# Ledger of designs, part 22: VH-VL binders against q8ixk2r445to577

Target 1, 133 residues: q8ixk2r445to577
Amino acid sequence: FFGMLQNKGLTDYCFDYNPPDENQIVGHQVILYLCHGMGQNQFFEYTSQKEIRYNTHQPEGCIAVEAGMDTLIMHLCEETAPENQKFILQEDGSLFHEQSKKCVQAARKESSDSFVPLLRDCTNSDHQKWFFK
Key: E = the ipSAE of ESMFold2; O = the ipSAE of OpenDDE; V2 = 0.75 times the mean of E and O plus 0.25 times the DockQ between their complexes.

## First folded at step 10 (VH-VL; framework fv_traxivitug)

Design v01 (at its last look DockQ between E and O 0.41; V2 from the best seeds 0.00; counts 0 for: pae E 13.9 > 2)
Fold by OpenDDE, look of step 10:
Order: sequence, then structure tokens, then C-alpha cells
Structure v01 (fold): chain C 133 residues (1-133), chain A 121 residues (1-121), chain B 107 residues (1-107)
Amino acid sequence: as target 1 above (133 residues)
Amino acid sequence: QVQLVESGGTLVQPGGSLRLSCAASGFTFSDYWMTWVRQAPGKGLEWVANIKQDGSEKYYVDSVRGRFTISRDNAKNSLFLQMNSLRPEDTAVYFCAREGYSSGWYYFDYWGQGTLVTVSS
Amino acid sequence: QSVLTQPPSVSVAPGKTARITCGGDNIGSKYVHWYQQKPGQAPILVVYDDSDRPSGIPERFSGSNSGNTATLTISRVEAGDEADYYCQVWDTSSDHVFGGGTKVTVL
């Protein structure tokens, strides 16, 4: 699967990543933004290694969850996907992080009008449902 | 022991002005969005305005935009609502409330007792 | 311009279960919060994020949300549960929106 990763509950919002430097893509948080077909900021790929890859120049970035964190951070992809980069996009649309055993949920960024994907306990909320568009 | 106490509500004539205050205690005031909600006599709750922690963002219900101004003084743990060009339909109990945050969709976890504003000739 | 629709009143006998609905277009995709308000008092948050309860709120209060309807359920209703109940959501286009409120009468 590839394209825009859109949330069901937070209508018209998609995964978005805009690193300050296109040559240094790691270390920043993935956010949610209104879905648009412009640029590369919203193009992601779900791979057979259960990675969510960001469409960038080499080296490619993969979404990771750091220990003790509930945010999605961009790391470099590795030849063998590390455990903190493995996600399961389930049939019901839930995006499950294997290591933390939590689900990715669309959330409002604290004290902001912006939105971010956060790890939360898995529920049946549409805010935890995702699909590629 | 979160506490919110509104004051300033009184009788005012149409076209008049009034400033409401809300005194907060029992929590770090500057960490929270704050909001005003009003309730006309015998009617339901209506969100009026809210303000970001640092006051850099303010939002209003359409019916009060341009007439009401929400503000805050974090040093004094105080929330304010300046109401100008008051109309009879602004008659209501005005509540201040704290915006709680958990899963990222704000709610009002604590409310004051409210202060009555009556606009009448 | 989200609109939340509640029944104006619900009557329930003591010990029975009251269900208060909050209707909205695809409200199931939003988090719904519920408030209890007794006469002359400030509202009290009783359910947030569809089904979570604040500390101090008894487990008799529960919430659900799916499709176009959110529901506040009050089981084993007591006389003290008589109040107005309001649903509320945050909307990216309309900020905070309340339902019209439901008066719950304990018979």
C-alpha cells in the first residue's frame, strides 16, 4: 500500500512529514495535516517488512516509536526493520504498533490547532482507523 | 481542588458594556486553554469563546464576534470577557471553564458557578 | 456547523436505566463528552472521550458512540441523577458545540 495515509475519524487529515532539511530527514515528529496531493510530504508506503516508509531521497525514512514515547518519529530505514518500526495495518483499518501493543490514533496536539498521530490503547474509535488513498 | 469563580455579572442596558472576570486556583492556570460558556434563562449551554494558554489564539461563537473579547492574565490566574454592544439575547449565566486534555479532543473538566448578566431596558 | 440533537426529556423510574442520545452526522467519528447540570448549579463532566469517566463519577454512568448516535447510559438511576444532560464535541470548523440538552426526570 502507498499514497496518502488518511484518518477515518479526523476527516480529510493525512500523515504528513516535512523535515526542515530534505537531506537530514530523521528526528522529527510525524504530524497530521489536511490531505493534499502536492509534494512528497504526504506520500507513505506500507512495506512487506511492516514499515511505514516516507517517500524521500536516499536514504529513506521509516516511522519509529522511541522507547517511552507515544509520538511517531522519523528514523532511517534499515535493511532489517527494527522492532520499533513495525506496524500492522489491520483489516479494520487500525494501525497497530507491535512493540508497544498500542494503536495509532489521530489526536489534537496539546495547546494547538494542529493534529498528530499518537500511540494509544487500542479501541474501536474511527480516530484509530486509517486507509491509504 | 480546582476552583473557578466568576464575577462581574449585573444588569445593564442594551448597547452597554460589561467585563466579566474568572479567578482560577488549584491548578497551573497558564497550562490550560480557558473558555466561556453561557446559558440563557431556561435554555441550554452555548460555547462563547476560548483562549490559548499564552493568549495568542482566541476563538468566538459567531453571534458575539466583534463585540466580545476574551483575555487572560496568567500572572493573576484570571480570565476575562469584555462584552460590548450588549443585546437582550446576551442575557445569560456566564460560566468560565477549564479545557481538559486527554486523547487530544478537548472537553471542559471544571466549571465555575457562573455569573448572571442581564441585558434589559 | 455541527448540530447535536438530543431528546428534550427522558423519564425513568428509580433503579432502572436511562439512555440519553446525542445525534449528529457521523458523530461516531468524533469524541463526545457529557455534562450533568442540576438546577442552579454548574455543569459537571460525567463522561469524556465517548466512554471515559472522570474520577469521582460512579460507574453507573457510561458512554458509547458509533455511527450517528452517541449515548449516555445511567444505570440503576437514583433520585439524585435528576438533572439536565448535555453532549458536546469539538469540531475543527465550529469549535465547541453542545447539544440542546436532555432533562432527565426520575419518576
Scores: ipSAE 0.009, ipTM 0.628, lowest interface PAE 7.9, mean pLDDT 91
Fold by ESMFold2, look of step 10:
Structure v01 (fold): chain C 133 residues (1-133), chain A 121 residues (1-121), chain B 107 residues (1-107)
Amino acid sequence: as target 1 above (133 residues)
Amino acid sequence: QVQLVESGGTLVQPGGSLRLSCAASGFTFSDYWMTWVRQAPGKGLEWVANIKQDGSEKYYVDSVRGRFTISRDNAKNSLFLQMNSLRPEDTAVYFCAREGYSSGWYYFDYWGQGTLVTVSS
Amino acid sequence: QSVLTQPPSVSVAPGKTARITCGGDNIGSKYVHWYQQKPGQAPILVVYDDSDRPSGIPERFSGSNSGNTATLTISRVEAGDEADYYCQVWDTSSDHVFGGGTKVTVL
């Protein structure tokens, strides 16, 4: 699957990746931003290896969560997807991170002006439901 | 350790004025939005007003706009509600509450015991 | 200001599950918080951000929020859970909106 990955609860917000250096795509946090579909920042591929891949840029990035953390950050993709890069997009829209056994949730950062995807205990909240546009 | 203590509630005639106070302790008061919530006898909770950390933004429920003024004094760890042109429907227990923040929207994580305001002839 | 709809009361036997609903148009797009209030006392926060628990709240309190309905679920209810329960959202048009409250009676 390919496109903009939108949150059901936080309507019109999409996964967005805007690294400060286009030549250094690794190690920065994925954010949520108003869906617009312009440029390269909001297009992701969900692969057969259960990766969420940022492949409109070279080298290709894959979303990961480091052990003990709750933030989604960009890593380089590998030939075989590491466990921390595997997400299961369920039929109900939940986005399950296999290694941590947690779900991706739309969340508001402190200072109230920005939103990010974070790992949280899985619930049926619409803020934990995602779909490709 | 977080403590909020309201004071100033009393019996007042319609059209009168009253100032409520809330003394805060056990946290850095200036780091938090603060809120007044009221509860009429036998009724539910109603948000009344809130105020930003530095006092620069204030919001009110429609029924009190123009009559009530929320304020804070961060040097004294105090929250205030100035209530003018009081009406019988303003009769309620008034709670002071701290707005918490985590990964989502704001909520009220600590509440005072409340102070009773009675507006009647 | 929007009104969140809660049933006025819910009765539940000890050891069973209580479900308290909070209805609102597109409430699933908002974060819902829940408060418990016993007579003569201040409310306490029992669930925030739809489904998270503050420290000290037992795991038998849980929440969900989807579509037009948020739900507070209290499993294995105890006599001490008898109280009024309020849902609350932040709404830019009305700042903080409370539901009308639900009285939970443990029979």
Scores: ipSAE 0.000, ipTM 0.556, lowest interface PAE 13.9, mean pLDDT 86
ESMFold2 (binder alone), look of step 10: mean pLDDT 91; pTM 0.930

Design v02 (at its last look DockQ between E and O 0.03; V2 from the best seeds 0.00; counts 0 for: pae E 18.0 > 2, placed apart)
Fold by ESMFold2, look of step 10:
Structure v02 (fold): chain C 133 residues (1-133), chain A 121 residues (1-121), chain B 107 residues (1-107)
Amino acid sequence: as target 1 above (133 residues)
Amino acid sequence: QVQLVESGGTLVQPGGSLRLSCAASGFTFSDYWMTWVRQAPGKGLEWVANIKQDGSEKYYVDSVRGRFTISRDNAKNSLFLQMNSLRPEDTAVYFCAREGYRSGYYYFDYWGQGTLVTVSS
Amino acid sequence: QSVLTQPPSVSVAPGKTARITCGGDNIGSKYVHWYQQKPGQAPILVVYDDSDRPSGIPERFSGSNSGNTATLTISRVEAGDEADYYCQVWDTSSDHVFGGGTKVTVL
């Protein structure tokens, strides 16, 4: 799959990556932003290695979760996907992070009107359902 | 004007206990993770412990885990470090620091001037 | 990320550029923060998130981070830049998130 990764429950919000320095794409958090399809910030590829790649910029980034954290952070992709970069996009739309055994949920950022994807215990909430457009 | 003022550092015998305080002003204290960092004489900086905004999460460097307890009182804009079973290697200047947050990572944007703890007989 | 390696010292002539390295396995996948500490004083933040500068820090201070190395660069070094410099990365599994420190001497 390739395209805009949208949330079912938080209508019209998509994964978005807009690092403050376009020459340093590693280590910043993925956010949710209104789906617009303009520029390169909202296009991701789900690969056969179960990676979510930000490949519109060189070097290519892969979404990861660091041990004990709940935030989705950009790392460099590797030839063989590390366990912390593996997500299973299930048929019901849930996005499961194998290493942590948690699901990606659309969440409001603390003390803010902005939204981010975070790892949470898996539920059947539409806020944990994702699809490519 | 962010200000952090540590107090409570003194000479204590090995095995003793001591409580450090940090008074905060010039910012909304309850919005920030707070941390203690120490520096032994002539040595580098060592992170000791931090505490979440509401006090619900606390983390410690392994060498103090089980002996030190970080706490906060948001009504009084105060951060604390209870130090038990003190050892000579705990001798250091202890700094209170505020954690800034950006892009999922924490850094220490404001520091107090530190308070000296000496553990010796 | 258990150890951040810094050279113990760097000497630089006034007006020249000092480069202070911070080595760590895949440190380029994390944000690196830098602190300046003058003798008898508390540290101050001089660079955060690899390359951003707090208000009041001169533009002569800059940072970069890629691969296994982060670098603090001080251009047009002045005598007032003589200090210890520490890199730091947030790490939930390590008891030491700071580098060992680099003493910058302006000669």
Scores: ipSAE 0.000, ipTM 0.493, lowest interface PAE 18.0, mean pLDDT 85
Fold by OpenDDE, look of step 10:
Structure v02 (fold): chain C 133 residues (1-133), chain A 121 residues (1-121), chain B 107 residues (1-107)
Amino acid sequence: as target 1 above (133 residues)
Amino acid sequence: QVQLVESGGTLVQPGGSLRLSCAASGFTFSDYWMTWVRQAPGKGLEWVANIKQDGSEKYYVDSVRGRFTISRDNAKNSLFLQMNSLRPEDTAVYFCAREGYRSGYYYFDYWGQGTLVTVSS
Amino acid sequence: QSVLTQPPSVSVAPGKTARITCGGDNIGSKYVHWYQQKPGQAPILVVYDDSDRPSGIPERFSGSNSGNTATLTISRVEAGDEADYYCQVWDTSSDHVFGGGTKVTVL
């Protein structure tokens, strides 16, 4: 699967990544933004290694969850996907993080009109449902 | 510290009406399916009704369908059960429970202390 | 429409192992959850998804599920384990279904 990764509950919002430096794509947080399909910021790929890849530049970035965190951070993809980069896009639309056993949920930032994907307990909320478009 | 507190249980006559409430705290209430489970005196657990996060889906056990209405107010972190046309067999402790979820299956990970509804002439 | 069958009672001596069964047609294809309920108290989830254990539940509690029978196993039984135990499944056709419950008595 590839393309825009869109949320069901938070209508018209998609995974979005815009690193400040095109030559240094890792270390920043993945956010949610209105789906526009323009540029490279909203293009992701779900691979057979259960990675969510950001295919903007080489080397490629893969979404990871760092220890003790609930945010999605861009890391470099590895030959063998590390455990913190493994996600299962399940049949029900939930995006399940294997290591934390939590689901990716569209959430609002505090006192902001901005949104981010966060790891939360799985609840089958529509805000935890995702699909490629 | 997830907490569910039921209220509203009392003695009513057959054919009467009663509204139960459940106050939730310690978690984001609007993120979860919520359910009512009842237990008649000396009997087992029986699922009664549940409701989706946004209230767009509601399901009932057959014996209460058409008489009971489940609802929720996410702004007030509250779950409700409107019970009409009550019958003696509706006599039970009514529990509010939060539904946990994994891999397309639901369970009840937290329960309230329950509130007793007695239907008797 | 699913029916879950539990034995009405199970007796066990302290320190021994109690096994509570939950029978159902092809129950092994579903996830079974278990609840402990002591007199006058609310039920407590002790096992979910056949064999997973909630935080705070001791490892003495374990679960398995295959074929037509799910089993809750309580090892090294303590007096405090005396309670009613209920199995439960979720079904798209029948919503939530509980077993009849099993009273575990610690001798």
Scores: ipSAE 0.631, ipTM 0.877, lowest interface PAE 0.8, mean pLDDT 94
ESMFold2 (binder alone), look of step 10: mean pLDDT 91; pTM 0.922

## First folded at step 11 (VH-VL; framework fv_traxivitug)

Design s05 (at its last look DockQ between E and O 0.06; V2 from the best seeds 0.00; counts 0 for: pae E 7.5 > 2, placed apart)
Fold by ESMFold2, look of step 11:
Structure s05 (fold): chain C 133 residues (1-133), chain A 121 residues (1-121), chain B 107 residues (1-107)
Amino acid sequence: as target 1 above (133 residues)
Amino acid sequence: QVQLVESGGTLVQPGGSLRLSCAASGFTFSKYWMTWVRQAPGKGLEWVANIKQDGSEKYYVDSVRGRFTISRDNAKNSLFLQMNSLRPEDTAVYFCAREGYKSGLYYFDYWGQGTLVTVSS
Amino acid sequence: QSVLTQPPSVSVAPGKTARITCGGDNIGRYYVHWYQQKPGQAPILVVYDDEDRPSGIPERFSGSNSGNTATLTISRVEAGDEADYYCQVWDRSSDHVFGGGTKVTVL
């Protein structure tokens, strides 16, 4: 799959990657922002290795969760996807992180009413449901 | 390092036309959405138009839609604003601005110094 | 989000704190950006994404955004902070929207 990864419950919000340094894309947090499809910040690829790739930079970035953390951080993609970069997009729309056994949820950024994707215990909430557009 | 230089602002009569240019340097121009923002004398900032990296998408504030055309030439690192059917309320300093590379559309990280357009008899 | 409301002016003594507000219906769902403009100069970005600073902007510039109000805070105000300040959001129906601007006067 390739496109904008949109949240079902938080209507019109998509995965967005906006690193502060144009020459270094790794180590920064993925956010949620209003879906617009303009530029390259909201286009991701879901691969057969269960990666969520940010394909607008070479070398390509892959979304990861570091041990003990709940935030989604950009890492470099590897030839074989490491376990912390594997996400299962299930038929019900849940986005399951295999290593942590948690689901990706649209959540409010702690310092504002802005939103980010975070790992949380899996529920049936529409804020944990995702689809590509 | 990043530099944006506007030109072409002058005095024109109502109903007239004018073409503004913006010369870009110090960054890879073709990777960025570009925008025009204007400021009437003694007034605040108003977004006017923006244009996608490859020129395939263009957006305008309602007050100029149908009269202004934004364009770009990526080979010459240049942004343009063709202004037709000019009105006195179009009188402003026109700024060329770069939209943040990482977000594509949301904020303006570098601005030119502006060029003054005056529409009057 | 069609209108962002800012107070026309704020006066502050040197060394004190200035707070510039940006009001909008449910503005907390948007990322708010702030620009400083001195007379006869181009605007410069001082805060983006509600609370982040570009390189070269001192930590005494900070931002917040919740509910119907975003705020730019300038701590330990210096004479060089005297300027107009504008908030801005992107809205899908009206594209980029600027507030009306706030003149900060350091007295």
Scores: ipSAE 0.034, ipTM 0.676, lowest interface PAE 7.5, mean pLDDT 87
Fold by OpenDDE, look of step 11:
Formats: sequence, C-alpha cells, structure tokens
Structure s05 (fold): chain C 133 residues (1-133), chain A 121 residues (1-121), chain B 107 residues (1-107)
Amino acid sequence: as target 1 above (133 residues)
Amino acid sequence: QVQLVESGGTLVQPGGSLRLSCAASGFTFSKYWMTWVRQAPGKGLEWVANIKQDGSEKYYVDSVRGRFTISRDNAKNSLFLQMNSLRPEDTAVYFCAREGYKSGLYYFDYWGQGTLVTVSS
Amino acid sequence: QSVLTQPPSVSVAPGKTARITCGGDNIGRYYVHWYQQKPGQAPILVVYDDEDRPSGIPERFSGSNSGNTATLTISRVEAGDEADYYCQVWDRSSDHVFGGGTKVTVL
C-alpha cells in the first residue's frame, strides 16, 4: 500500500512529514495535515517488513516509536526493520504498533490547533482507522 | 482540587439584564477554555457560549448571539456571562464548566453547581 | 449542524448491563463524551474521547464509537447509577452539541 495515509474519523487529514532540512530527515515528529498529496510530504508506503516508509529515496525514512513515547518519529530505515518500526495495518483499518501493543490515533497536539498521530489503547473509534488513498 | 462556583442567578423580568459570574480555583485558569452550559427546568443540557484562554475568541449558540456576552478575567480567575434582552426561554440553571482536552476535541471535565436564572413577568 | 439522538429512557435491573446510545450521521468522526447527571446536581464527566475514563470513574463505565452510533455501557448496574446521561461532541462548525439525554432507571 502506498499514497496518502488518511484518517477516517478526522476527515480529510493525512499523515504529513516535512523535515526542516531535506538532507536530515530524521528526528522530527510526524503530524497530521489536510490531505493535499503534494510532494513527498504526504506520500507513505506500507512495506512487507511492516514499515511505514516516508522517503522512498536514499536514505529512506521509516516511522518509529521511541521508548516511553506515544509520538511517531522519523528514523532511518534499516535492512531489517527494528521492532519499534513495525506496524500492522489491519483489515478493519486500525494501525497497530507491535512493540507497544497500541494503535495509532488521530489526536490534537496539546495546547495547539494542530493534529498528530499518537499511540493509544486500541478501540473501535474511527479516529483509529486509516486507509491509503 | 478544581472548583467552579457560579453566582448571580436571580429572578428578572423579560427584557431585563443579568450578569453571571464564575469563580475558579484549584487550577491554572488562564490555560483553559471556559464555557457556559444551561439547563431549562426539566430539560436537557444546552451549550451557551465559550471563550478562549486569552479571550480572543468567543462563540455562542445561535439563540443567544447578540444578547449574551461571555468574558473572563484571568487575573481574578473569573468567568462572566452578561445577559441582555432576556426572554422567558432563557430561564435555566446556568453552569460554568472547564473545557478539558486530551485527544483533541474538547469536553467539560469540571462543572460548577450552577446558578438559577428565572425570566418571568 | 450536528444532531445527536438519544433514547429518552432505559430501564435496567441491578447487576445487569445498561447501554445508552447516541446516534448521529457519521458520529464516529467525532470524539464523543458522556456525562452523568443526578437530580439537583451538576453533570459529571464519566467517559471522554469515546472510551477514556476520568480518574475516579469506575471501570463499569465504558464507551465506544463508530459509524453512526456511540454507546455508553454501564455494567453491573447499581442503584446509584440511576441518572440522566448525556452524550456530547465538539464540531468546528457548530461548536459543542449535546444529545437530548437518557433517563436510566434501575428497577
């Protein structure tokens, strides 16, 4: 699967990544933004290694969850996907993070009008449903 | 602990004016949206108005727009509702509530006990 | 403008499970919050963001939300659970919206 990764509940919002430096793509938080499909900022790929890849060019970026965190952070992809980069896009649309055993949920950033994907306990909420478009 | 205490509710005649107050304590008042919710006797809850932390944004239910004004004084941890041109249908218990948030869409995590406003000739 | 529809009343025997529904077109697109109100008292938040519970609220209270229906579930109902229950959402177009409320009677 590839393309815009869109949330069902938070309608018209997609995964979005725009690093300050195009030559240093890691270390920043993945956010949600209105779906526009322009550039690579909203282009993601779900791979056979259960990675969510942002950059399909070298070096490749993969979404990771750091220890103790509930945010999605961009890391470099590895030859063998590390445990903190493995997600399961399930049949019902839920995006499950294997290591934390939590689901990715569309949420508001604290004290902000912006939105971000966060790890939360898995529910049947449409805010935890995702699809590629 | 979080506390919200409403005051100012009384009997007024149609066309009259009234100002409600809400005294907040137990939290950083200036960090939260605040709201007024009312409940007519024997009826359900109705959102009335809310105000942003710094007072730069105010929103109202259609039925009170132009007549009611929400305001706040963060230095005094106080929320206000100025009600003008009151109508019998404005009769209700008026609750002050704090707007909490976690996943993004606001809810009311703490409420006052309310103050009764009665509009009658 | 969002419209939330609740059944006017629900009756349940002690120890049984009560389910209060909140209907709305694609209500799953919203985070739904639930409040308990007893006569002469202020509302109390019992579930927020579809199924999260405030501290102090028993785990007997749970919520779900998808499609066109949100549901507040009260398991092992007690006499003290008798109250009115309101669902609520925030919509950027209409701001805060409440359901009509559901009277839960414990038989």
Scores: ipSAE 0.019, ipTM 0.689, lowest interface PAE 4.6, mean pLDDT 91
ESMFold2 (binder alone), look of step 11: mean pLDDT 91; pTM 0.925

Design s06 (at its last look DockQ between E and O 0.05; V2 from the best seeds 0.00; counts 0 for: pae E 12.9 > 2, placed apart)
Fold by OpenDDE, look of step 11:
Structure s06 (fold): chain C 133 residues (1-133), chain A 121 residues (1-121), chain B 107 residues (1-107)
Amino acid sequence: as target 1 above (133 residues)
Amino acid sequence: QVQLVESGGTLVQPGGSLRLSCAASGFTFSKYWMTWVRQAPGKGLEWVANIKEDGSYKYYVDSVRGRFTISRDNAKNSLFLQMNSLRPEDTAVYFCAREGYKSGLYYFDYWGQGTLVTVSS
Amino acid sequence: QSVLTQPPSVSVAPGKTARITCGGDNIGRYYVHWYQQKPGQAPILVVYDNEDRPSGIPERFSGSNSGNTATLTISRVEAGDEADYYCQVWDRSSDHVFGGGTKVTVL
């Protein structure tokens, strides 16, 4: 699967990543932004290794969850996907993080008017449903 | 303990102006979205406006947009609602409430006692 | 724009179970919050995020949400539970939205 990763509940919002430096793509938080499909900022791929890849060019970035965190942070992809980069996109649209055993939810960022994907306890909320478009 | 105390509600004529205040205590005021909710006599709850922690974002229900202004003074732990061009349908008890946060979607975890605004000729 | 529909009133005998419904088109997709309001008093949060309960709220209060209906359940109803109950959601288009409220009468 590839393309825009769009949230069902938070309508018209997609995964978005825009690093300040195109030559240093890691270390920043993935956010949600209005789906526009322009550029690479909203282009993601779900791989056979259960990775969510951002950059299709080397070096490739993969979404990771750091220990103790509930945010999605961009890391470099590895030859073998590390545990903190493994996600299961379920048939029902839920995006499950294997290591934390939590689901990715569209959420309003604290102290901000922006939206971000966060790890939360899995529910049947459409805010935890995602699809590629 | 968290406390919210509204004040400023009174009788005003249509077209008049009024400024409501809410004094907050018992929590770090500057870390929370704050909201105004009103309740007309014998009616239900209606969200009116809310404001970001630093005041940089403000939202309003359509019926008050352009007439009401929400603001805050974090140094004084105070929330305000400036109401201009008041209408009889604005008559209500006005509550200030703190917006709680857990799963990324806000709710109102603490409320003040409310202050009554009456708009009548 | 979200519309939440509640029954205007619910009657329940002491010790029995009251169920207050909040209807909405695919409301199950949202997190629903519930407030209790007694006459002349401020609302009190009793359930949030569908089924979570604030500290200090008795376990008699519980919530569920699926399909087109969210439900606040009050088990072992007491006289003190007589109040108006409101459901509420947050929506990016309309911000905070309340139901019309349900008056619970303890017989």
Scores: ipSAE 0.065, ipTM 0.737, lowest interface PAE 3.2, mean pLDDT 92
Fold by ESMFold2, look of step 11:
Structure s06 (fold): chain C 133 residues (1-133), chain A 121 residues (1-121), chain B 107 residues (1-107)
Amino acid sequence: as target 1 above (133 residues)
Amino acid sequence: QVQLVESGGTLVQPGGSLRLSCAASGFTFSKYWMTWVRQAPGKGLEWVANIKEDGSYKYYVDSVRGRFTISRDNAKNSLFLQMNSLRPEDTAVYFCAREGYKSGLYYFDYWGQGTLVTVSS
Amino acid sequence: QSVLTQPPSVSVAPGKTARITCGGDNIGRYYVHWYQQKPGQAPILVVYDNEDRPSGIPERFSGSNSGNTATLTISRVEAGDEADYYCQVWDRSSDHVFGGGTKVTVL
């Protein structure tokens, strides 16, 4: 799969990555932003290794979750995907993080009107359902 | 009939300034990203800058960043390129282009005829 | 994608097939677009998204993209196809990158 990764419950919001320095893409949080399809920030690839890649020039970034955290951040992709970079996009649209056994949910940042993807206990909520467009 | 007409190209001295204009017609201008592409005499095409349909995002090739400013006026169906601190290597025909897209990423589906900028003592 | 490599020229007899290559590391992961430019004229889009044609472009123009090479193929070449041809990608950092161009000569 390649394209914009959109949330079913938070309609018209997509994964978005806008690093402060476009030449240093590691270590920043993935956000949700209105889907627009313009520019580079909303295009991701779901690979056969279960990675969610932010396709930019080398080196490529892959979404990861660090131990004990619930936020999605950008790491460098590796030739063999590390466990913290593996997500299962299931047929029902849930996006399951294998290592943590949690699902990606669209959530509002605390004390903010901004939205982010966060790991939460898996439920059947449409806010935990994702699809490429 | 989509039309893009550039104007403002002329001879300028190094260090000078120049503003290019592009008049658009035959389509809803405010729906499209717009782009400047240049071509030095006898050379290939080089992307220069683009601007989102509402003007909120602007991107530049590294060689012009800080010297050139892209802008648009959607009420007048016009695209602009303000060029400051001009150098001889900026000598080129400057084309206005409309960015089209499908499921992939941007390509340039309509082009103007270009306006020649010459930077020379 | 910092550089797209095209051969500087290709010569083809009328009625034969011209193949114009665009080389880049992992270019198969990009959508490649192709433009035709005749002397003194603006470029026109002839192929976009690797293999699609705009309305009005003959079916004898086709494109492919795999691995490290994208190719524009012009079948049954006519004298009117003599032009410069450029490949182009968007590199995901908002830069649009053009190849150096290939002059197609029909002889």
Scores: ipSAE 0.008, ipTM 0.541, lowest interface PAE 12.9, mean pLDDT 86
ESMFold2 (binder alone), look of step 11: mean pLDDT 91; pTM 0.933

